VHH binders against tRNA(Ile)-lysidine synthase (tilS). Designs and how they scored, part 4

Target 1, 344 residues: tRNA(Ile)-lysidine synthase (tilS), of Thermosynechococcus vestitus (q8dih2)
Amino acid sequence: MWGIHHARLHTTLKTQQWLPLGSRILIALSGGQDSVCLTRLLLDLQPHWQWSLVAVHCDHRWRADSTANANFVQQLAQKWHLPCEVVSAPDLPKTEAAARSWRYQVFESVAKALDCTHVVTAHTQSDRAESLLLHLLRGTSPDGLATLLPSRSLGAIQLVRPLLGMTRAQTAAFCQAYGLPIWQDETNHNLEYRRNRLRLELIPYLQQHFNPNVEEALAQTAELLASDRAYFEAEVERLAPTVLREHPPALDRLRLREFPLALQRRLIQCFLRQHLKRGLNFRVIEAVRALMTTGNGSQTASLPGGQHLRVCGRWIELVRPMPPPPAPVPPDPGERSPPPSPLY

## First folded at step 6 (VHH)

Design S21 (from P4 with A114R E116Y; framework vhh_h_nbbcii10_fgla)
Fold by ESMFold2-Fast, scan of step 6:
Structure S21 (fold): chain B 344 residues (1-344), chain A 130 residues (1-130)
Amino acid sequence: as target 1 above (344 residues)
Amino acid sequence: QVQLVESGGGLVQPGGSLRLSCAASGFTFSTSGSYALGWFRQAPGQGLEAVAAISSSGGSTYYADSVKGRFTISRDNSKNTLYLQMNSLRAEDTAVYYCAAGTYSGSPELYEARWYYDYWGQGTLVTVSS
């Protein structure tokens, strides 16, 4: 039976065209309140959209009850006549970053195997507000605040977040109103996790003392910042060939001076990303920007990888250290080892 | 952006009257056929129900059987506002009331269809109780 949330979601999908008529969609189904709400909404909308729906459950194996959770999801999917794939994690670090990277790899792999064109996740407006606050409190660039986009590419498929218009309170009310079974994850109440402290302590404080609609306000700010980011990314792509030189790598400081501050910083960041693997931050960008008006021969301090930038006439040139002498050939060479994983 | 904001809800006694208003911003109510406007409601544990709708010209109206003769829909294009006059209210009228706007597709039969509308308001609660 369609409620207001069905109607709102249908309208959003109609105007944004994120999940086209007849698409085969992979639903990330954790068994939690939000994912159950998402799945029920999509099942109810399915006749109008002629979608093929299939669920995937990522079993992280972090808890003794993870098998029971997977069984709950399989039983719910069977009750709803929804095909469901369960994928178990290999040995992963017990961090959110590692779990998220693995889940997205699973989504892409399973979607490819089942010919799905889209994967949907149950991120809510509350998740978006929480993520923005977390980034603000840790310190970040405006680009880092543009969190949880409604739609993005994931390899050859599209990742869509249909619930970004609903708060967690609304998904709870939906599940209760429609009598939907949900799986309770006890880790959601562990206050040692910063996100849980935001959710259980800070957001309620802000709602009570500052703005009852704070989640909506923060989510809208994230959306506006995402639009600004997209604009600047397109502008940088257009302007980079007029400012960046590839051989040898350099920035045209006379051309760079002609641009507004925001574009100067983004063009410098674009250049640095091409030549530095990590350690890009506000301080490094500002050190390079300072070279736009200094005398010939001025240079930055050593950057990651032993590199530095130096003024040579109109150019800010990237100066790389000479390659270190080759390591001595070992007396007894060993077997091939895999390359190290990037840490940052 | 297009926004619809409802007002006028609240607590009312059975047999009482209430008038809901829906103020539109980001677009104008056109008499040239641009928008059909409607009122929907959702009671706890129930689905979204069409209550009343009015054509862009104001010449055609729809009313659910449960409210016909008690509710009157009207529009004031000069104030960019939609109204629902609710008389002889019953306990069964208790619900969150939503304003909706849709593009006119040439058939008033679509006014009842929750999937037809392109814009939805935030909702206003009407409680009919002693």
Scores: ipSAE 0.491, ipTM 0.827, lowest interface PAE 3.1, mean pLDDT 85

Design S22 (from P4 with A114L E116Y; framework vhh_h_nbbcii10_fgla)
Fold by ESMFold2-Fast, scan of step 6:
Structure S22 (fold): chain B 344 residues (1-344), chain A 130 residues (1-130)
Amino acid sequence: as target 1 above (344 residues)
Amino acid sequence: QVQLVESGGGLVQPGGSLRLSCAASGFTFSTSGSYALGWFRQAPGQGLEAVAAISSSGGSTYYADSVKGRFTISRDNSKNTLYLQMNSLRAEDTAVYYCAAGTYSGSPELYEALWYYDYWGQGTLVTVSS
């Protein structure tokens, strides 16, 4: 039985072409409210879209009840006649970043093994709003605010987030209305996690005192920033060969002066990302931009890796530290006489 | 950005009347082509069902049997607005009402098909209770 969320998702999938007719889709099914909502929606839409659906559950082994969670997911998938792969972490992930990296490796591997063309995750509009606020409060460039894209490449497959049009309140209401069993993750209520504090305290405060539609507003801002980012990425790719020299690495400061400030910063950032592994920030970009108008021989302070940038006529050249001289050769003791031939 | 915004919902007594409006932005009824517009509702614990729909010309309409003779659908292309006049309201009319726009031509048989519509409103709650 289709509800309004089925109808809206169907419409979005038609217009955006995120999950083509007849695709083989891998569904990331944690057992939580959002992933259960996603799975039920896709199962209900499946007859119209002729998809092949398979679920994958990533068991991180973080908690004593993680096996019970995996069993819950397998039982739900069996009830729904949905094939389900359970993959357990070989080593306990030590950080959230390591756990996330491992999950995406699993998605790619399982999708390849099962010939899936797409993997779907249950990120919501609320997740997008939370991510935007978290990045904004930590400090970031506008590109860092363009978080949780609806679709992106993941190796040879496509990662899609069909629930970005639904809030967490809407996925909760959906699960309740359709009588769906969900796995309660108690860690979602732990206020020691910054994201949970945003979710449980700050977002409700903003909804009550500033804007009841704040999640939608923030998610829409993230979407607009993603569009702007895509435009600038394409423009930088087009212009980089006219401004950047590869050998030796340099920026054409006369060409750079011809561009608006936003493009100047992005072309400098593009150049720096090719040569610096870390430490790229607003201050570094502005230090390089200052070299566009300084005299010959002007240079930046030392950058990560001992590198710096220096004006050499038309060019702002990357100056790498010289390789260290080879270690001193130890004294070689004189040649030893060969052993005497056997006398008997 | 295409947006449909419903208004006019609220609490009403049985036998009363309400008029719902659906204002379109980023989408113009007269210049966006000859497309069907409709009203759908979802009651607590029920699926989404077609209530009424109107063709681009206004020459053909659809009404669910449960509302036929009580509800009237109309459109005003100059105001870019769709209307639903609801009379003789009953407790079973209690639902969230959504407006929807189909962006390609279709026969009247498609007016009640959920997959036909390409834009959906946010919904407005109608509660019929004493």
Scores: ipSAE 0.581, ipTM 0.863, lowest interface PAE 2.2, mean pLDDT 85

Design S24 (from P4 with A114M E116F; framework vhh_h_nbbcii10_fgla)
Fold by ESMFold2-Fast, scan of step 6:
Structure S24 (fold): chain B 344 residues (1-344), chain A 130 residues (1-130)
Amino acid sequence: as target 1 above (344 residues)
Amino acid sequence: QVQLVESGGGLVQPGGSLRLSCAASGFTFSTSGSYALGWFRQAPGQGLEAVAAISSSGGSTYYADSVKGRFTISRDNSKNTLYLQMNSLRAEDTAVYYCAAGTYSGSPELYEAMWFYDYWGQGTLVTVSS
């Protein structure tokens, strides 16, 4: 029984070719309204696309009722004749970032074990708008705003987000209209979480006072920025070998000066990401850019790990800290005895 | 960028009339057989229902049994616009109405099929109540 969301998703899948005919697809099924909506849509479209569908549920063990949630998901999958794998976290994730990293590792490993070519997650247009606002308010580069791509590589498989054309309000209405059971997560209403404040307070304020279609507008901005990011990433990959030297690590400042500002910054960023584990920001990139026109021997201030960048002719070289001098050897407490005389 | 934008929806009394318009941008309607055009609707809690469709030439039309004799579909390729004239409206006609365009395949039997259409509008709400 197709609704408008079935029709729109089918059309998008035809034009974008995100989930080819006959693909074996792993569905991330949390039991929340978005993942239930996604699963129902894909099950309804399955006959037209000849997909093989299998679900995976990641049990983080954060909540006392996490076992009940997993049981709910398994029962729903069974009712829908959908194979479902449940994977429990061996260690309790410390942060949301750690939980997300673990989920993606699970998706890749389960997909490999079941020969799935694609994994789908239930991120919505609302999620994309929320992510854009969070990154914008923290202060970030355009790359940080290009969040939640519709399709990207995840190791050897493809990660796809089919619901990016639907708002959270639309997925809620879908679940209600089709009488779909959903698992309620009470933490989604806790205003101490910044994302929940955006969802429950800020976005409604923006919809009421600025733009009723603000979620769509923000998501479209993220999409355009994602396209720009992809273009620059491909261009940096092509140009890096002509600008970056591996031994010793350095940037060719004469070559850098030939490029537009945006490419200069991205090539510097590419170089720094290969050598710095943290602390990369606009200020650091600009400090390195300043070295393009300074005199021989000019240096940056200390970077993370005690490293510096220094001008040496045409090169901006990465200078690593010298090892500390060896500890002084304790004084010998006495003179060595003379060797024993030979017997003859 | 291909877009279909509906207009003309709103509140109307039973027995009244409304005319919906669908303006296309990013592609051209053609009498040489480029696009079949249709109107679909979805009432609260219901599935998507084909209402009316018109062939690329304008020579063939489809109407759902529930609207035959009351609704008239037409197209103006020079204005790149699709119309739905709705007469003798009933409470049962209350729905969000969607404009859709599909590449002409030569088979009018597909006009009722949701999967046939390649472009969909944003929808316009028609409410029929006293």
Scores: ipSAE 0.560, ipTM 0.852, lowest interface PAE 2.3, mean pLDDT 85

Design S26 (from P4 with A114Q E116Y; framework vhh_h_nbbcii10_fgla)
Fold by ESMFold2-Fast, scan of step 6:
Structure S26 (fold): chain B 344 residues (1-344), chain A 130 residues (1-130)
Amino acid sequence: as target 1 above (344 residues)
Amino acid sequence: QVQLVESGGGLVQPGGSLRLSCAASGFTFSTSGSYALGWFRQAPGQGLEAVAAISSSGGSTYYADSVKGRFTISRDNSKNTLYLQMNSLRAEDTAVYYCAAGTYSGSPELYEAQWYYDYWGQGTLVTVSS
């Protein structure tokens, strides 16, 4: 039976083309309210979209009840006639970052094995608002604030987040209204996790004292920043051939000067990313930008790999480091000739 | 960017009246795509129900059997606004009301189909209670 969230998601999928008709889709099903809500919505929409749906559950083995959680997910999937793969972590994840990295590797691997073209995760508008605030409080570039895109590449498949238009409160209400069983994860209430503190304390405070619609407002800001990032990425791709020289690697500083500051920084960043694997940051970009107006022969301090950038007329050239001279080999003490004998 | 914003909801006693408005932005009712417009509602624990719809010309209307004779849908293309006049309200009319805009075959028989609508408002709550 369709509700307003079915109707809205169906419309979004039509206009955005995130999950084409007839696609084989891998659903990340943790058993929590968001993933259960996502799975129920996609199952209800399936007849209109002719999708082939498969679920995957990642068992981190972090809790004694992780096996019970996996069993809950398998039973729910079986009740819904949904094929479900359960993948257990070979080693216990030591950090949240390690667990997240492992989950995404599993998604790609399972999707490839089952010929799925898309994987869907149950990230919500609330998750997007939380991520924006976490990055903002940590301090990051505008590009870093554009987190949790609705769709992106994950290896050879597409990762899609269909629930970005729903808050966590809405997914909870959906599960309750449709009588859906959910697995309650106690870690969602552990205030030692910064994200849970943000979710349980800060966002409610902001809703009560600043803006009842703060989650939507923050998510919209993230969306606007994402579109700005996409525009700049496309613009840099188009302009790079007019500014960047490949052999030898260099930036055209006269051409670079024609562009607004934002494009100057992004073109420099594009150039540096092609030649440096580590240590790319605001200070390095600004050091290179300073070379746009300095005298011939001016150069940056040493960059990762011992490389530096140096002004050569029109060009800011990437200079390979001169190998350091070999350390002097300590001289062998050698044999000394005996002193000459006295005459008498 | 297409946006629909509902207003006019609230608490009303049985037998009372309310008028809902839906203001559209990002498109015009009379030019691009000849938008058909409708009102849907969702009561607690129920699915989404089509209430009323009106064709692009205003010449064809649809009403759910539960609201026929009590509700009137109308549109004002010059104000880019859709209306729902609700009379003789009953406790059973308690729901969140959504306005919707979209394209379809133009047949009134299809006006009740949720999947034919392309844009949805955020909803406005109507509570009919003494």
Scores: ipSAE 0.472, ipTM 0.814, lowest interface PAE 3.1, mean pLDDT 85

Design S28 (from P4 with A114K E116F; framework vhh_h_nbbcii10_fgla)
Fold by ESMFold2-Fast, scan of step 6:
Order: structure tokens, then C-alpha cells, then sequence
Structure S28 (fold): chain B 344 residues (1-344), chain A 130 residues (1-130)
């Protein structure tokens, strides 16, 4: 039977149109309280939305009892008459980033195999607050703080996070109220994980001494930053053709001067992302921005890939490096940067 | 921006009375659109239950059989507030009470349908016990 969280989710889905009527939806079901809560909500809403629902369980094999967890998920899905695919990692992931990348690859692959148009994950308002605070403490741009969007593209399918309006406390209460079985994960209590310290120590401290609604406040900040990011992305897309030249690659520095600082930085970033695979950071963007007012012939220091930018009249042109000398140098393994959002 | 905020809940003895209020902000009840307004409740271990609803004009009301004759719904468009007067309270009335607003000019048959409403309050707890 429908509770208040069913009603609120139904309203949000009508307003935002994240999961259209008749869609075939893949549900990421870990067996934890959040994913069980999500699955029960969607099953209860299914008759009104005429969705086709299927679950996927990603077995990372990190837990000593991961097989028991997979069996728990399969039994729950069977009880709920929900088709469920279990996919086990071929090799144990070395980092949380690798595990997350693998899960999203599985979501896309399984969705394609089963003709699903949408995949849903059980990220909550608490997850969004935690992600914002973690990124802020690590040092990040405003765009990096706008993580865990309610909906985004994942290859050819759409990724949706329907539980962003519920806290972890609310999903726990939901599971208890509806008598839902959940799988307990011992790693959630390991304080050596920075996210767990934030969750178990810092956020409770902030709730007790600063603001009982701190999770909601942080999540709202993330939402506002996401809206600002979307606005700037659309504006950059609109303005890029008036500022960027593709052949040869260049930025129009007279046009750039007419824009506010935030747009200047984003237009430069847009240009650089088209030509550099790595090493794009604040210092590089500022070095290019400095060329907007320097004399003809001024240039940046060498950028990743041996490239640099140089002033040629009105243009800041990308200069390719001289052909590399013939030397047998084997390629190095790629960099393994952490993902912009935490693993969950 | 759009918010519904309930107040007036609390602990009351059987046979007592409470008046719940729901203040709306971010939209106006009748100046630019018509809103059907309702009260729902959810008791521990139970589903969301329609309690009472009132049409945009105030000319049509709905009451659940369990509360008919004891509860009265009313609206004050000038104060942008919805009310629920609860009399002769019983232990089974113990629940979190939510106010809700629907943006459609819908039929009265939809008043008890929880999927009809577009905005929901955070809830106010009513406990009926000695």
C-alpha cells in the first residue's frame, strides 16, 4: 500500500518526467536498505506507470559473504516476482573508482541486452550531502560539487536517481515500517573509510551542534549548483561557435574579453577539453586566460601532449608540437584519477 | 519554492480535539489557479489514507467513513491556509497528518486518490493516548 514516500515520488516523477509511462526500467539492487526501499517503491508505483521492471545485482566479490548477498537478492526478487540478473566481477576491483566504473558498464550492457531505456540507482539525499561535503573538503570546482544529478545520460540509456528526496534515515524507517528484509554490510561501520567517518561522526556532529537539517541544506546547495552548471553548459554551447574556431583550432580573444570571468573560464575549458586528454586544471585555464591581454606572439608553457597556445593577432591558437624524434618508447599505463563522485 | 507547512499536531487524550493548519507558500490558492486541497494520514505500519478534501470553490468535500461527522475540512483563500478540525479523537486517529494540493480542476471522485495531488507537506504528528 502507498505511503507518503510513494505519493511524493509519484508527484516528482509526474513533474520531472524522469521515468515515462510504459518505460522498461533496470533497477540496481544491492540488497541494502536504500536499494530495497527504491525497489519496493517502484513495484508499488508500477501499476500507475505501466513500467516493465527488472533488477540487476552487481557482485563485486569484496565481501566474504558476497555469494550469500547475491542469494538474498535473488530470493527477494523471486518473492516480489521481479526478474533479476546477477553479474559477478570477473576480477576483483582494485579501487572504488574501478568498482563504480564496472557497475555502470554492467548497467549499460544489461540494459541493452534487456532493451531497457532507463536505469535507476538508490542514491539518497544523504548521499548527495555526503558527496558535496567530501568534494568540498578535498578541494573542488563548483561544477565538481554538483554531483549526483537526478537524471543524466549513460551512453544510450538514461540514469535516474529517484531517492534523492529521501534521507538514509527515511529509507531505514521505510524498510522497518513495511517489514522489508535488508542485507547488512559490515563495511558501512569501518571508520578507516573517509566517507564512513563523515557519515558516522561528522554529519551527526553537525546535526547536533549546528543544524538538524544539515543533510537537506547541503543537498539543496548541490541542487542549486547543478542548476547553475546546467545554465553555464547551455550558455557555453550557444556561445562556443562565436568564440571557438576549429580549423586551425583557436580562441577569439576579442570575443572572450566581452564575457564575464565565469564564462571566459568555461569557454576556455570547453576549447581545451576538445584538444587535451589530461592535465586540465585551474592553473592551465588561467594561463590561457592571461593570453587575452598579452602582446602578439605570447604563449603558454608546454601543455599535456607537448602542445601550447600562442597569440596570433585576434586569435589564441593551439600549436602542435614538432613531430617527436624517432625513439622506441613503450607507452606508459594511463593515469587512474578518482571519479568525480563517491562509490555507492 | 512551493511549500505546504502543517502545524497544530500533538498529544491529546481520547475524546479530545485538535485543529490542524496547513500554510501554503510559493503559490496562491485562488488568484491565478484553482487547487483541490486535502488531508491524508499515515499510521505506523499502515498505508497513506485520505482523510478529507475540499474543492477549489469549497462547494464539494470528501470525508473518509472513519472520520465523517467528527472532522471538518475548511479553507481560507485570503490566508492561503487549509484547516482540519478534529473532534472526538480516538486512538486509531494516531498518525502523521499531511496536507496536499492538486493543481487540476478535477472531479470530486479524485479527492481520495493520493496520486492526484502535486504538492505535499512535511507532516505533523497526532498522538491520541492517555
Amino acid sequence: as target 1 above (344 residues)
Amino acid sequence: QVQLVESGGGLVQPGGSLRLSCAASGFTFSTSGSYALGWFRQAPGQGLEAVAAISSSGGSTYYADSVKGRFTISRDNSKNTLYLQMNSLRAEDTAVYYCAAGTYSGSPELYEAKWFYDYWGQGTLVTVSS
Scores: ipSAE 0.512, ipTM 0.833, lowest interface PAE 2.9, mean pLDDT 84

Design S29 (from P4 with A114Y W115F; framework vhh_h_nbbcii10_fgla)
Fold by ESMFold2-Fast, scan of step 6:
Structure S29 (fold): chain B 344 residues (1-344), chain A 130 residues (1-130)
Amino acid sequence: as target 1 above (344 residues)
Amino acid sequence: QVQLVESGGGLVQPGGSLRLSCAASGFTFSTSGSYALGWFRQAPGQGLEAVAAISSSGGSTYYADSVKGRFTISRDNSKNTLYLQMNSLRAEDTAVYYCAAGTYSGSPELYEAYFEYDYWGQGTLVTVSS
């Protein structure tokens, strides 16, 4: 039976075109309340959308009960007549970054093998609010605050987050109301993880003392920042060919001067990203921007890889380090005089 | 963007009355065009149920059999607000009430179809109890 969350999701999918009619969709199914909620919603919407649905479970093997979790997911998928692939991790560093990178690699591989066009993950409005707060508290650029987009490219497939309109409290209530079995991950209560502390302590404090709708407010801020980022990314891509020279690499400082400060910085960042593997930061961008008005021959300090930028007339040119000189070739020594012939 | 905000819910005794309001922003009510406005509810442990709907012209209305004769849907274009007047309330009317707007034809058979609505409010709780 459809509830309000079915209706809202169906409407969002019609309006946003995130999961087109007839798509073959890979569902990331961890067995937790959010992924179970997502899977049940998509199964209930499936007849209206004519989707082909397949689940994938990523077994990280971090816990002794990880096999039991995988078995739980397979049994649930079987009960729901949903094909399910279980992929077990190789030896991975036990970090969130390594786990996330591995999961996305699995999504691409499994989707390619099964001809899926889309993968869906169960990130919620609460996850988006948590991510925004974590980035704010750690310090980041505005682009870093535009976290957990509703849809983005993941290699050749599309990654979609249909639950961004639901809080974790709403997914819990959904699972309870529909009598859905869920797998309880005890790590969700471990306060050593910053995200769990935020979730279990800080967000409840903010809800009680500042704004009961703080999760929605933070998620909306992330959404607005995401739209601003998308606008600037598109504008930079459109303008880059008029400012950036590829061979040899350079920035047109006369054209760069015509743009507002925000675009100047983003065009410089775009150029530097093509040539620097790391060390791109505000200080470096400002050093390059300073070259827009300096005299001919002015240059930046050395950047990662021994590179620097130097003013050459109209252009701010990328100067690469010189290759080491070839090994010296020893001179050809004069031939030894032959010994004198004997007299007679 | 389009937002629908419900108000007027609360605790009421059986036989009492409540009037729900739904204020729309980013969407202007007019007597021309093809759209419908409606009220839906979800009671504890139940699915989403259509309660009442009204066409863009106001000339066509729908009411669920369970509320017909007791509830009245209306709208005020000058305030961009949809109303649901609920009279003779019963315990079984206890539910979260949602307003919804659909940008489609005003065919009466579609007024009950929640999947034809494009915008949904956050809901307002109505509890009918002594």
Scores: ipSAE 0.464, ipTM 0.810, lowest interface PAE 3.1, mean pLDDT 85

Design S30 (from P4 with A114H E116Y; framework vhh_h_nbbcii10_fgla)
Fold by ESMFold2-Fast, scan of step 6:
Structure S30 (fold): chain B 344 residues (1-344), chain A 130 residues (1-130)
Amino acid sequence: as target 1 above (344 residues)
Amino acid sequence: QVQLVESGGGLVQPGGSLRLSCAASGFTFSTSGSYALGWFRQAPGQGLEAVAAISSSGGSTYYADSVKGRFTISRDNSKNTLYLQMNSLRAEDTAVYYCAAGTYSGSPELYEAHWYYDYWGQGTLVTVSS
């Protein structure tokens, strides 16, 4: 039985071509409302698209109920006649980032084993709005605000997020309307985590006092920023060979002067990303940009890894330290990350 | 960017009337047959139901049996707007109403098929209650 969300998703898939007719698709199925909503939508659309669908469940083994969650997912998949692979983490993830990295490695590995061309995750418009706010409050560049693209490469396969047009409230209503069983994640209500506080307190406040459609507005801003980022990334890739020298690594400072400020910064960033493992920030980029107009022999302060940049004629050259780089410093205390979701 | 924006919904008593409007932007309604236009609705816990549709030229219309004689669909290509005049409203008409636009490339039988349409509005709630 098709609802408005089936119709809207079908239309989006027709116009964007993110999940072509006849594709074999791997569905990330955590058992939560978003992933159950995604799976039901794709199952209902399957006859029109002639897809082969397979689910994968990532069992992090971090919670006492993780086995029960995996059993729930397998039983739901069996009821829907959907093949389902359950992959358990060999070691408990220590951070949200580690858990997310492991899930994406699993997606790529399972997709290769089953000849899937696409993997889909249940990120919603609400997730996109939350991510934009988190990055904005943390302090980031405009590129950092362009989160959760609808489609991107993941190794040799394509990662797609079909639910970016739906809010979490809409996925909840969908699951209720269609009588879908869902797995309740108790940690989603823990206000100690910053993302949960945004979700349970800040977003509702903004909806009530500023804009009831704030999630859509924020997600649209993220989408526009993603388009701008894609344009600049393509332009940097086109221009980099005219500005960057590989051996020895250097930037052509005379050529850099010909570009607008935004491209100067992005070309410098491109160069630095090839050589710095961490600590790339506005201050470092500006220090390098200052070398475009300074005298021969001018140099930056020491960068992460003990490297620095120095002016040698028309070139800003990367100077590596004679001894090996120092050991990494302990990470900053920072802010507590929200608990990782199997799909994030 | 193609957008369809519905307006005119609200709370109404049984037997009352409402007129829904759907304003299109990012594309032009054409008498040459660029788009067939329709209204769909979805009540809580139910599927998407075709309500009414009108051909690109305005010469052919479709109405669901549940609304025949009570609802009238019309279009104004010069104003780039689709209308649904709803009369003699009943509690069963309570739903979110969506406007939709599609290519006039098939028979009028396809007007009731949700997969036929290429653009969808955000929806407007109509509540018929005493």
Scores: ipSAE 0.463, ipTM 0.817, lowest interface PAE 3.0, mean pLDDT 85

Design S6 (from P4 with A114K; framework vhh_h_nbbcii10_fgla)
Fold by ESMFold2-Fast, scan of step 6:
Structure S6 (fold): chain B 344 residues (1-344), chain A 130 residues (1-130)
Amino acid sequence: as target 1 above (344 residues)
Amino acid sequence: QVQLVESGGGLVQPGGSLRLSCAASGFTFSTSGSYALGWFRQAPGQGLEAVAAISSSGGSTYYADSVKGRFTISRDNSKNTLYLQMNSLRAEDTAVYYCAAGTYSGSPELYEAKWEYDYWGQGTLVTVSS
């Protein structure tokens, strides 16, 4: 039965074109409330969109009950006449980063095997707010605050997050209202995880004492920052050929002076990312920017890899480390007496 | 940046009256290509139900059988606002009420089609109870 969330998602899909008519879509189905809500919404919208839907369940094997969770997901998918692939993790570090990287590799691999053009995940507005706060509290650049895009490329397929307009409270209410079975993950209450503490303690505190709509406010901020980042990335790509020289690597400091501060920093960052493997930060970017107005021969301190940048006329050139000089050749020791002969 | 904002909901006794308002921003009611506007509602455990709709000119209206004679839909293009006057309220009218806008020719057949609406408000709760 179609409710308001069906209607809103249908409208968003019409205007944004995230999941075109007739697409074959891979649904990430963990069995938790968010993924169950997502799957039910897409199944109900399917007749209007002519989609082919397939589910994938990533079994991380972190818990003794992970097999029971996989069985729950398979039974639910069978009840909904939804094909479901279950993929079990190899031995992975028990970190969020390793789990996330592995899941995305599975999504791409399974989608390619099944000719899916899109993969959908059940990230919500609450997830976006949580991610923004975690990045902010950890300390990050404005670009680092732009988290969880509604749609992005994942290799040759498109990754889409249709639930970014719903909070976790709304997905819970949806599951309850539609009588949907969900798998309760006990780790969702484990305060050892920073994200759970933020979700169970900090966000409720902010809702009670500062802004009851804080999740929406934070998610909107992340959206605006993501849009700004995309704009600057496109502009940098357009301008880089007019500012960057490949051989030898250099920045045109006369051209850089013509651009606003934000573009100067991003063009410098673009250049540095092409030539440095690590160690890029605000301090390094500002050191390079200072070279735009210094005298010929001015240079930065040593950068990662022993490289530095030096002013040579109109160019800020990347100077790579010199190979170590050859070992000193020992001086000629001069004449030596031959060893005593046993015949004398 | 099309936005619909409902107001006027609340708790009322059976037989009471409420007037819902829907203020629109990001588009104009009075220009060519103006929106047909409607009210939908969703009660707990039920689907989204069409309540009333009005054409861009105001010349055509739709009412669900359950509300005919009790509810009146109207629009004020100068204020960019849609209204629903609800009289003789009953317990079964308890629901979240949503304002919706759709761009289509004034075809009465489309007024009930929730898929034809392009924009939805956040909703306002109407509770009819003692």
Scores: ipSAE 0.562, ipTM 0.851, lowest interface PAE 2.3, mean pLDDT 85

